# VHH binders against Uncharacterized protein C6orf62 (C6orf62), part 14

Target 1, 229 residues: Uncharacterized protein C6orf62 (C6orf62), of Homo sapiens (Human) (q9gzu0)
Amino acid sequence: MGDPNSRKKQALNRLRAQLRKKKESLADQFDFKMYIAFVFKEKKKKSALFEVSEVIPVMTNNYEENILKGVRDSSYSLESSLELLQKDVVQLHAPRYQSMRRDVIGCTQEMDFILWPRNDIEKIVCLLFSRWKESDEPFRPVQAKFEFHHGDYEKQFLHVLSRKDKTGIVVNNPNQSVFLFIDRQHLQTPKNKATIFKLCSICLYLPQEQLTHWAVGTIEDHLRPYMPE

## First folded at step 4 (VHH)

Design n01 (from q10 with E100D T101V S103E Y104P S108T E112D; framework vhh_6qgx_2)
Fold by ESMFold2-Fast, scan of step 4:
Structure n01 (fold): chain B 229 residues (1-229), chain A 124 residues (1-124)
Amino acid sequence: as target 1 above (229 residues)
Amino acid sequence: QVQLVESGGGLVQAGGSLRLSCAASGRTFSSYVMAWFRRAPGKEREFVAAISWSGGITFYTDSVKGRFTISRDHAKNTVSLQMNSLRPEDTAVYYCAAGDVYEPLFGTDSYDYWGQGTRVTVSA
């Protein structure tokens, strides 16, 4: 049988090989658990940097809705999650963000996905995260596909798609954010005119000069196994 | 309170087919990896098949590839194992397992919930 840890390593290596060789969307083949998507709007008051404007539905069909409902049946409270996520989002705005993986203060959940798109009115931050039990593995960027219904965010998303380079790295705005997208094909195929499917990505908030240097040197190393050939 | 209950085991002739089902109760497992393990007389428990929460990724042990198919139904909170072209060597107690894990894994320690097992006997 072998030991369980070496068995796990074999399973992970097989999964990585499948992801690397497939031409299809990583979101369709990689089994990623996703908890919640939140949209935070920046508040102008010093006592509050963000407020939740709405929860973005990440469902594309009844199956995905049932998955999200099942996850919400866990012991993790939505109200508690919102408070903890706000704390972590504030930390993302620190002058230097050193890790793309953060534990939410007061819980064992990890945030693997953070989006910071801009619009004409206010900055919007979208947080997506999953439960992770392979704690000895390094940070692993994976993809999740979800639906946007916010008009200004949809326009910003289309702008991001237009600026995607061949490595899957997109600089969304010159001052603050980099989006890391592994699967180009799905980012270029919207579901319909009013609805855009977006692959969940990793976003960092730093001054552009520091972010570009950090992203190239650090993030590329973590993404190399998943980058397009 | 939380239970996995297997069904569909029985006696079958070599070359025959059986469909095993595992029903989960006490909670939903739609975000969990589900797997089948088996224990043959006098042997250790071994991996048979696993399916990711989305159903998009499946793994099989070499001896059952092409003969067994694992599937799941989120609406019914069940996972199934379709066993075709059965051999005497497939005789074992089959166990359903669920793990709150990132991807399908082959080790027993990755699964937190287990059923009591259902017996499969394949005669020559």
Scores: ipSAE 0.000, ipTM 0.105, lowest interface PAE 20.1, mean pLDDT 48

Design n02 (from q10 with G99R Y102W S103D Y104S F106Y D109E; framework vhh_6qgx_2)
Fold by ESMFold2-Fast, scan of step 4:
Structure n02 (fold): chain B 229 residues (1-229), chain A 124 residues (1-124)
Amino acid sequence: as target 1 above (229 residues)
Amino acid sequence: QVQLVESGGGLVQAGGSLRLSCAASGRTFSSYVMAWFRRAPGKEREFVAAISWSGGITFYTDSVKGRFTISRDHAKNTVSLQMNSLRPEDTAVYYCAARETWDSLYGSESYEYWGQGTRVTVSA
């Protein structure tokens, strides 16, 4: 109860404090710039079209500034957005044929996936991406099984796909929201309390073209200040 | 103010290829969304393709998917449109346009900067 705006500010302050703590604990583990940003937009059905109601976690090294930008553009509570994030709101599909790409936007940048130890607010799974890292390293198909015994995490199975085409990856296990190319080196760093995974050739497949444009463009808008020119 | 100048238009036979280029002057446009529009004789201006500020996201109108490729070079401050397998219906004046955000790509009124256009004619 109380003022809904005050409740949102309290939730945001708690999230900011937790993310600062995570950044400090992770500073010694990563040789690349880490980003997290939240994109909050209310999904509304308008005639045959939709507005996005997605919580898209994109991490940045400046947690406070980017989270504040995301909250200013949102039309729903932070608590309900965290609930949606727990349900795998984003589907990722690779384009297969030109005729199938009407509702698909391809992202060919490398993306790193980090899973943090679990706390009340640490249920958030964060994606890192490094848009400007060129890599000619071939990604290898790996079946990965990860056991997380931190804060009641369950055992997870992640399926890794090989890149067969410059425009994307072949979809495997379409019931999973996230597809990973796992660098074997990341699996051999036992000192990390968080596990890093590498993503490539991510495509978003959404029912409506306008919905896809909004979601992908909004992520880019939030990251623009932190990308090299 | 940013000025956009297109080049690379011309006459080509059906099945041929052309590469259009758009050069910016006045400032860099590395933080802008860049797009190509075209206007066929007697018709309104229509969206063709767009590329995000990072160059990592591209979008095409259905009629050109698989035939056209949009790309950008931040160091040269240029955006290019590679047009392959050209058809007579691709005949139009092609315009380069820029805006700050990715949303509302189809609305020409949403773009702050426009080039003068370059003419493409595809013979039967």
Scores: ipSAE 0.000, ipTM 0.226, lowest interface PAE 12.3, mean pLDDT 49

Design n03 (framework vhh_6qgx_2)
Fold by ESMFold2-Fast, scan of step 4:
Structure n03 (fold): chain B 229 residues (1-229), chain A 123 residues (1-123)
Amino acid sequence: as target 1 above (229 residues)
Amino acid sequence: QVQLVESGGGLVQAGGSLRLSCAASGRTFSSYVMAWFRRAPGKEREFVAAISWSGGITFYTDSVKGRFTISRDHAKNTVSLQMNSLRPEDTAVYYCAAGEIYDYLSPDSYEYWGQGTRVTVSA
């Protein structure tokens, strides 16, 4: 007979078992709603970036819990993600955008993105989450730069790993950077009252282990000192 | 003009050590990722090691991990590669590279390159 609630619990347990079984390959993880949260410190001339130990436990524990809750509740909206992370939402002054594009073929998957840059915030949280992709257009790496003109906030460069050949296997590769594809058109008009801007993005083929490595490696490698105009 | 100049190459016996240095001139590279690549005779150029602009993060290809150490000196505007426990398969021309990186494993991601320094490891 099966009640909807009973079937939902059974489906969730089956998904947990599948993710655990495929720990050496996280290809199936990219078929689910994904939450990507990365945390970095406001950079001043003498300040260091976030300590690895501060970022790793938060990314690992919150990432898995957010995915599982999103699957269970069928909710991966920005509002749901903010509830899961229990973060205060602050008004974002529109960041400056710059892309170091090579060649971008289409935009298939949209990413909702919020930044919390404030003069009184020592730590900045960037929250990304993805939707199911609509097409398998092949994509190329692009470096995107976010720049804030408020206080000593460090310039940010982001990138996301692009996978064109969908081998069915996603292995941990600690030597690869993550590249984010951004369409400038999507930065001009807010599409959600809680979303400051919306990005058109590629397939994000990021396993949990690679995401933890990515969060540390990307912020350390691609943040630069703020330069006054 | 911007220039990267490598030094420290030479002939060494298997099990020996060499230290390569790369001196940058013409501008400050404090905001650039710096890397070492190598090209063995008859092969394509391959990634060896990279160091972030902050110096806090380093990456190595599996075959050199635990044997090579990349380091950076901001005051001298230099990057170095300490190579220990050298093997004949490490024989190559080693190149220093700098750039704003969209894929640090890809040579195409680097804007500036040195001329290379030759390393020969005898059996």
Scores: ipSAE 0.000, ipTM 0.121, lowest interface PAE 17.2, mean pLDDT 48

Design n04 (framework vhh_6qgx_2)
Fold by ESMFold2-Fast, scan of step 4:
Structure n04 (fold): chain B 229 residues (1-229), chain A 125 residues (1-125)
Amino acid sequence: as target 1 above (229 residues)
Amino acid sequence: QVQLVESGGGLVQAGGSLRLSCAASGRTFSSYVMAWFRRAPGKEREFVAAISWSGGITFYTDSVKGRFTISRDHAKNTVSLQMNSLRPEDTAVYYCAAGSTYEYLFDSASSYEYWGQGTRVTVSA
């Protein structure tokens, strides 16, 4: 006999242990590029896209300097998202940035992170790409598309971030798992942004049905289809 | 009310062995991660070892890996730490801990809700 819930708990424990030891080493082997798209509620605002090249955190105090493109989308396909990422970029104009800031009720800008508006974002799409550091090849998708329920992701992310002595896994949704590993020593100084984002760039989307795969495989095995030759 | 009671501590010479036991009462611990932490005189509490609620996965701090073995007996509601090849630097008060919150953050003391009172281990040179 076996309890299916037991197997899932064991798979998560195994994944956590594997990623904890390899997260810094893996980041040293790869260049990461992350794109985050915010999908706003119907008829309120256009979606916004952030480009984060290499391992540089995107912060609320840097909104005006971030490359941001507004779009609308009820769902993102990889092709559509990649086309958007390849277009000429424009900066988010101040009125939209101010609206986002006003919508972030009960959150402080002191965390130096992009804080998602509580009442305005329907979902978040995160595209993570990697390239082997010894390669001059283009970035390839690591996980082609991450879709997060805004409220759950923001709450869980801020919960882990605010804990002084914690490292951990953030689970977005019972039907989906997004692992965000944060080393608390890297969060002791909020200005050490490159270090904190390097750990966050190891964020992996793992659908519930694939938990057993992660219990057996390594992070390199999971990234293999997206690695340069 | 949940209570953890450690036993098995004592004085042992370097190179010797000692087995610590932790008995749990007051509720079922089958869904809890169980762990051992230690505190040496004048130092902060540090992680030693943890065992998953199923007993199938174990974790150790590097300094004890290969020397210590954590194990679990669900029927007796106990967790044990077998300590071999003991060193003077292993001298500390050892604490048993149980937690369901953040079971995947097993090396953080704040992840554990329940704690024992501790048992002293002294390793002479």
Scores: ipSAE 0.000, ipTM 0.100, lowest interface PAE 18.8, mean pLDDT 51

Design n05 (framework vhh_6qgx_2)
Fold by ESMFold2-Fast, scan of step 4:
Structure n05 (fold): chain B 229 residues (1-229), chain A 126 residues (1-126)
Amino acid sequence: as target 1 above (229 residues)
Amino acid sequence: QVQLVESGGGLVQAGGSLRLSCAASGRTFSSYVMAWFRRAPGKEREFVAAISWSGGITFYTDSVKGRFTISRDHAKNTVSLQMNSLRPEDTAVYYCAVSTQLPFYEYAHPGEYDYWGQGTRVTVSA
């Protein structure tokens, strides 16, 4: 506790230690491939598929610097920054080096994922696995349905894409449609709570108010041509 | 003024159950990781279980996994430890702890916890 400058230096040192621990912890839990596809409706751009492989370096080079800058500039308190880290906020940069479409044109994107294990997300992941196991046909799209046990929320719909080698979660973000794909090699192992938890940890955090945005229309049909083999 | 107060300890026979509670006062810890540690006579302080601020992530030491369950009540600002199938080796003083730092892979390290309770005694007879 000393003078204001001493307190701020101590807070920044503690934040650096927390970011290092967070980065190392994430390295232990990511052991599978994740594909992210963007659909650009307004500019009629082709979808770009990215394989996420550099979660940790991106956090260190971009996310860490942004948080430290915010604390240093007094736009964030240490408590607020620690809250964001406790909510498992991860900034990802998805390079275009893994594309299955020869004519796909796109730029790398920075995305924020809040890795927050919640019951509603676990239900969505469990329903995704259920639909995959029930699928008799490769490349079959299915509409998945889940129930909310809070407030006036009605049952929601989530469109699920299922292929021999890929299983996807479709997320309707207010700013864009984002699709996450998990390599099927990781779905061949027995499904248990730990495996589901790992998958949930990579899902985009959606506050309760935004769960209504999980319903997506025919956009999965547009995404299908860009799915990896 | 921050205080953690444990309760629910006592004497129980092997195979029995106890529920420990930790009440936090003076400050709300809803945004922090909370944990249970124990110290048996003649032994060092040992990690038992930890729970994330949301309650969605839990950690257990191997010797209690499947027997103990940690839970959190945000409305009461409390963390609880349900202990089932108790064994004589579970005899210890149990401590509640809070970390204002993210423990993650170091969640079992006592040095990562900033606030500690006074402890509650659990005795398991054969």
Scores: ipSAE 0.000, ipTM 0.108, lowest interface PAE 18.8, mean pLDDT 50

Design n06 (framework vhh_6qgx_2)
Fold by ESMFold2-Fast, scan of step 4:
Structure n06 (fold): chain B 229 residues (1-229), chain A 125 residues (1-125)
Amino acid sequence: as target 1 above (229 residues)
Amino acid sequence: QVQLVESGGGLVQAGGSLRLSCAASGRTFSSYVMAWFRRAPGKEREFVAAISWSGGITFYTDSVKGRFTISRDHAKNTVSLQMNSLRPEDTAVYYCARGGDTAMYLPWEDYFDYWGQGTRVTVSA
């Protein structure tokens, strides 16, 4: 409109609407759950199982505030701000267990994940590994592997992983944390049959001295929704 | 496009040794499971040995344990099979294969996506 303050308010409202639409689109693409089981190598033979109930497809509050501040200060144009938002960044949020220490589940820090097309998994792994190596966090990489109390659970887990719609899991590297990749198509939700994005959901950095509590669920029960009938 | 090329096959007397090599062209295969399979005359293809992408885990069929050793060289993009104390029943065409992580724990043909053309090993009595 003719008033400069009115036009500026309208421009900010338009930017907020675009951010909301982008967050809604990303959330729809990541309506999935993920389970992992891991064992701390060496002397500790304790298993932990945790569920990632959702992916929060947001820019960090600081990142979003910096963009909005730049628009307010006229340091950024709306076009430049939209270009910054073209880079898709999501935060992974794991559910909290009141009777369990957060350190055990390996998700004590918020991490930004960069989205890639499904066919570019190698670049995702390399970038995430580079970020993990360069982390200034006071945590050590945890070598995680799957260890089952009964062989039947292992067979069921491997049967799920053998499905061709999954990228697989890196369980055979004794010197690195595990990666779990899930193709949303495997979940066969009626709302979305395909996704061009794949999220490397979990890599664990934990203080090796401070894994005192472990939650152990039944692998069969937790993986049942992903198993073929 | 990935191509696997085997070499090192030949004719050898029982009790002898051979070293097979498999070279991958194009894309780096350092993140994949590598395996050897064989097909004897009149038989179906069978698993022989597999090695994880790190080289830290190996898996062998019972008939070759203690005689065969699988290894890999990431710098050369090669996987090798050292065959010692060869027996006439080891006579077969040997195939190199590349698979995903699941193939290490379930070394079934269906979990290997790329295969070489094979190299022939003949062990005489």
Scores: ipSAE 0.000, ipTM 0.104, lowest interface PAE 18.8, mean pLDDT 49

Design n07 (framework vhh_6qgx_2)
Fold by ESMFold2-Fast, scan of step 4:
Structure n07 (fold): chain B 229 residues (1-229), chain A 125 residues (1-125)
Amino acid sequence: as target 1 above (229 residues)
Amino acid sequence: QVQLVESGGGLVQAGGSLRLSCAASGRTFSSYVMAWFRRAPGKEREFVAAISWSGGITFYTDSVKGRFTISRDHAKNTVSLQMNSLRPEDTAVYYCAAGELPFYEYLSGSDYEYWGQGTRVTVSA
């Protein structure tokens, strides 16, 4: 096995050189495509729904000032920061892994899916990963993870941000290295009923150093516990 | 019944080596993430090392990286921890854990379903 630190240094040097040389297109600064996968884990079952979307990372040097300062100052209004950081989902791909739930509403450029359907979902996992341009191999490596556990969804809904006609939500990350903004069209009060959360736009704010951090394993490795037998 | 049994603990001088083994019985753990945790006297349990179900991915806490090596043998249904260059700060009871969880949850002790009784490691100065 190779030295993980030397591989990380090589990746950092490649990305730094590319970012320094050409800023005409953010996609040109990376030798990979970025993706986000949503995994809906069912309680006491291996069954899970897999939804994958292609995402362009949003990068800025002032993420705490732009996001956390706004949250701290505005309570339920981050309109200017949310609008600045909101980007259209570059591409929404059909799930590589087939849906195991018939009550899931379609996966399109605007994602329609059931977030926190009653109490049969244990948690929702969001995985940020890449596919290398020079490789035909899918989904390498996982760079970040976010988890919503049952119960946490309700608390998240109590702190939903407002943006004009839509409501956004900030995903907590202990390292504050990635923030996910989700446009929502409708949010029902949680009274033992399924809540439908529409992902009209996904904006990931991702500091450059997080993109060069090599997560352990591939998306396939992380999703294997949820695959059907 | 399902059981994890640790072995290989003991007393060793600083700079020495020990190999811990964890034998799983009652069922095969081929779909489980396996991990080692430890609890030093007067401290809470902390993560040491983890290995994926395939054995191809390993994770270590910074203080043992480069000194400890985790490995697994699916045929024998065992996971092992090779501990080299031991330090007095490595003195602890070492526990084997198994869970059918995503690998990225390796740090969450509460997510492991099965735990061994522990084996004591004492490193003298």
Scores: ipSAE 0.000, ipTM 0.108, lowest interface PAE 18.8, mean pLDDT 55

Design n08 (framework vhh_6qgx_2)
Fold by ESMFold2-Fast, scan of step 4:
Structure n08 (fold): chain B 229 residues (1-229), chain A 126 residues (1-126)
Amino acid sequence: as target 1 above (229 residues)
Amino acid sequence: QVQLVESGGGLVQAGGSLRLSCAASGRTFSSYVMAWFRRAPGKEREFVAAISWSGGITFYTDSVKGRFTISRDHAKNTVSLQMNSLRPEDTAVYYCAADSTLYDYLFEGSGDYEYWGQGTRVTVSA
């Protein structure tokens, strides 16, 4: 009947092809780039492990694909994947990282985002990174800290890390989070808004009608604590 | 040799609760995605809920959202399904399934899971 290992490898390859086709199909409906992050938290650690996926054709040499492959490959443990992430983050704690932090302080006031919560532990933050690619720096102004609240939960921090060709997301003190990063101005077109809500329905298994009603009806209420008066 | 064993099924009145458990043996499943499926008499097997290998991401079918909660205990190598506000339509044989797959794949396809349990019966009376 065949080798169990070869059958499983074939099934995984089919799954990867199907996933890539689905992402490419969704990308055709966007006129901008979007990032999807899935966040995990180790029960005794202060740092979270993340998976980041871009809604564009998969690039074999990019950081997001390597993270997804590492996490899903049976040869990788959570500790091994976290160590790989820690190595990337540690590189940003060099002297250059300190300069980038000062650079980013000016950018945080110009960054827009929209929040969609799911249950009390899942949140969607829409923030597009397109503006960061205009710099000639080898590293983008790549660590932006967003302080925000959700319901009765304590202040949370979203650390957004990006290199010229890579993006990483670390969420401090999350239980579970899903992040979509889309520039607020692009979100305002009806076509882009509909495509984003459809993607959220696929990722979160929520009816688009319920998500659209919630997002439209509550966006300002959920964003008010994070927006300048 | 790998085995998934379900437990916790039974008869319950509408509005009641049940907790199903799935115990994995033969090797660790800490790197596997785990799911619950169900089959009502005369129907095909349908997806109910899934949980990622880290326990950080969960998926539910629309009819059980807000009523069912899937959870994972890596130390005990178990996956549980807490079923609240049960309805007669929830009557089915419930199956535990496992596979090592990509996260953002839709896990509703029963054909995509390699390992399956024997099932546990849940009957919800009106």
Scores: ipSAE 0.000, ipTM 0.106, lowest interface PAE 18.9, mean pLDDT 49

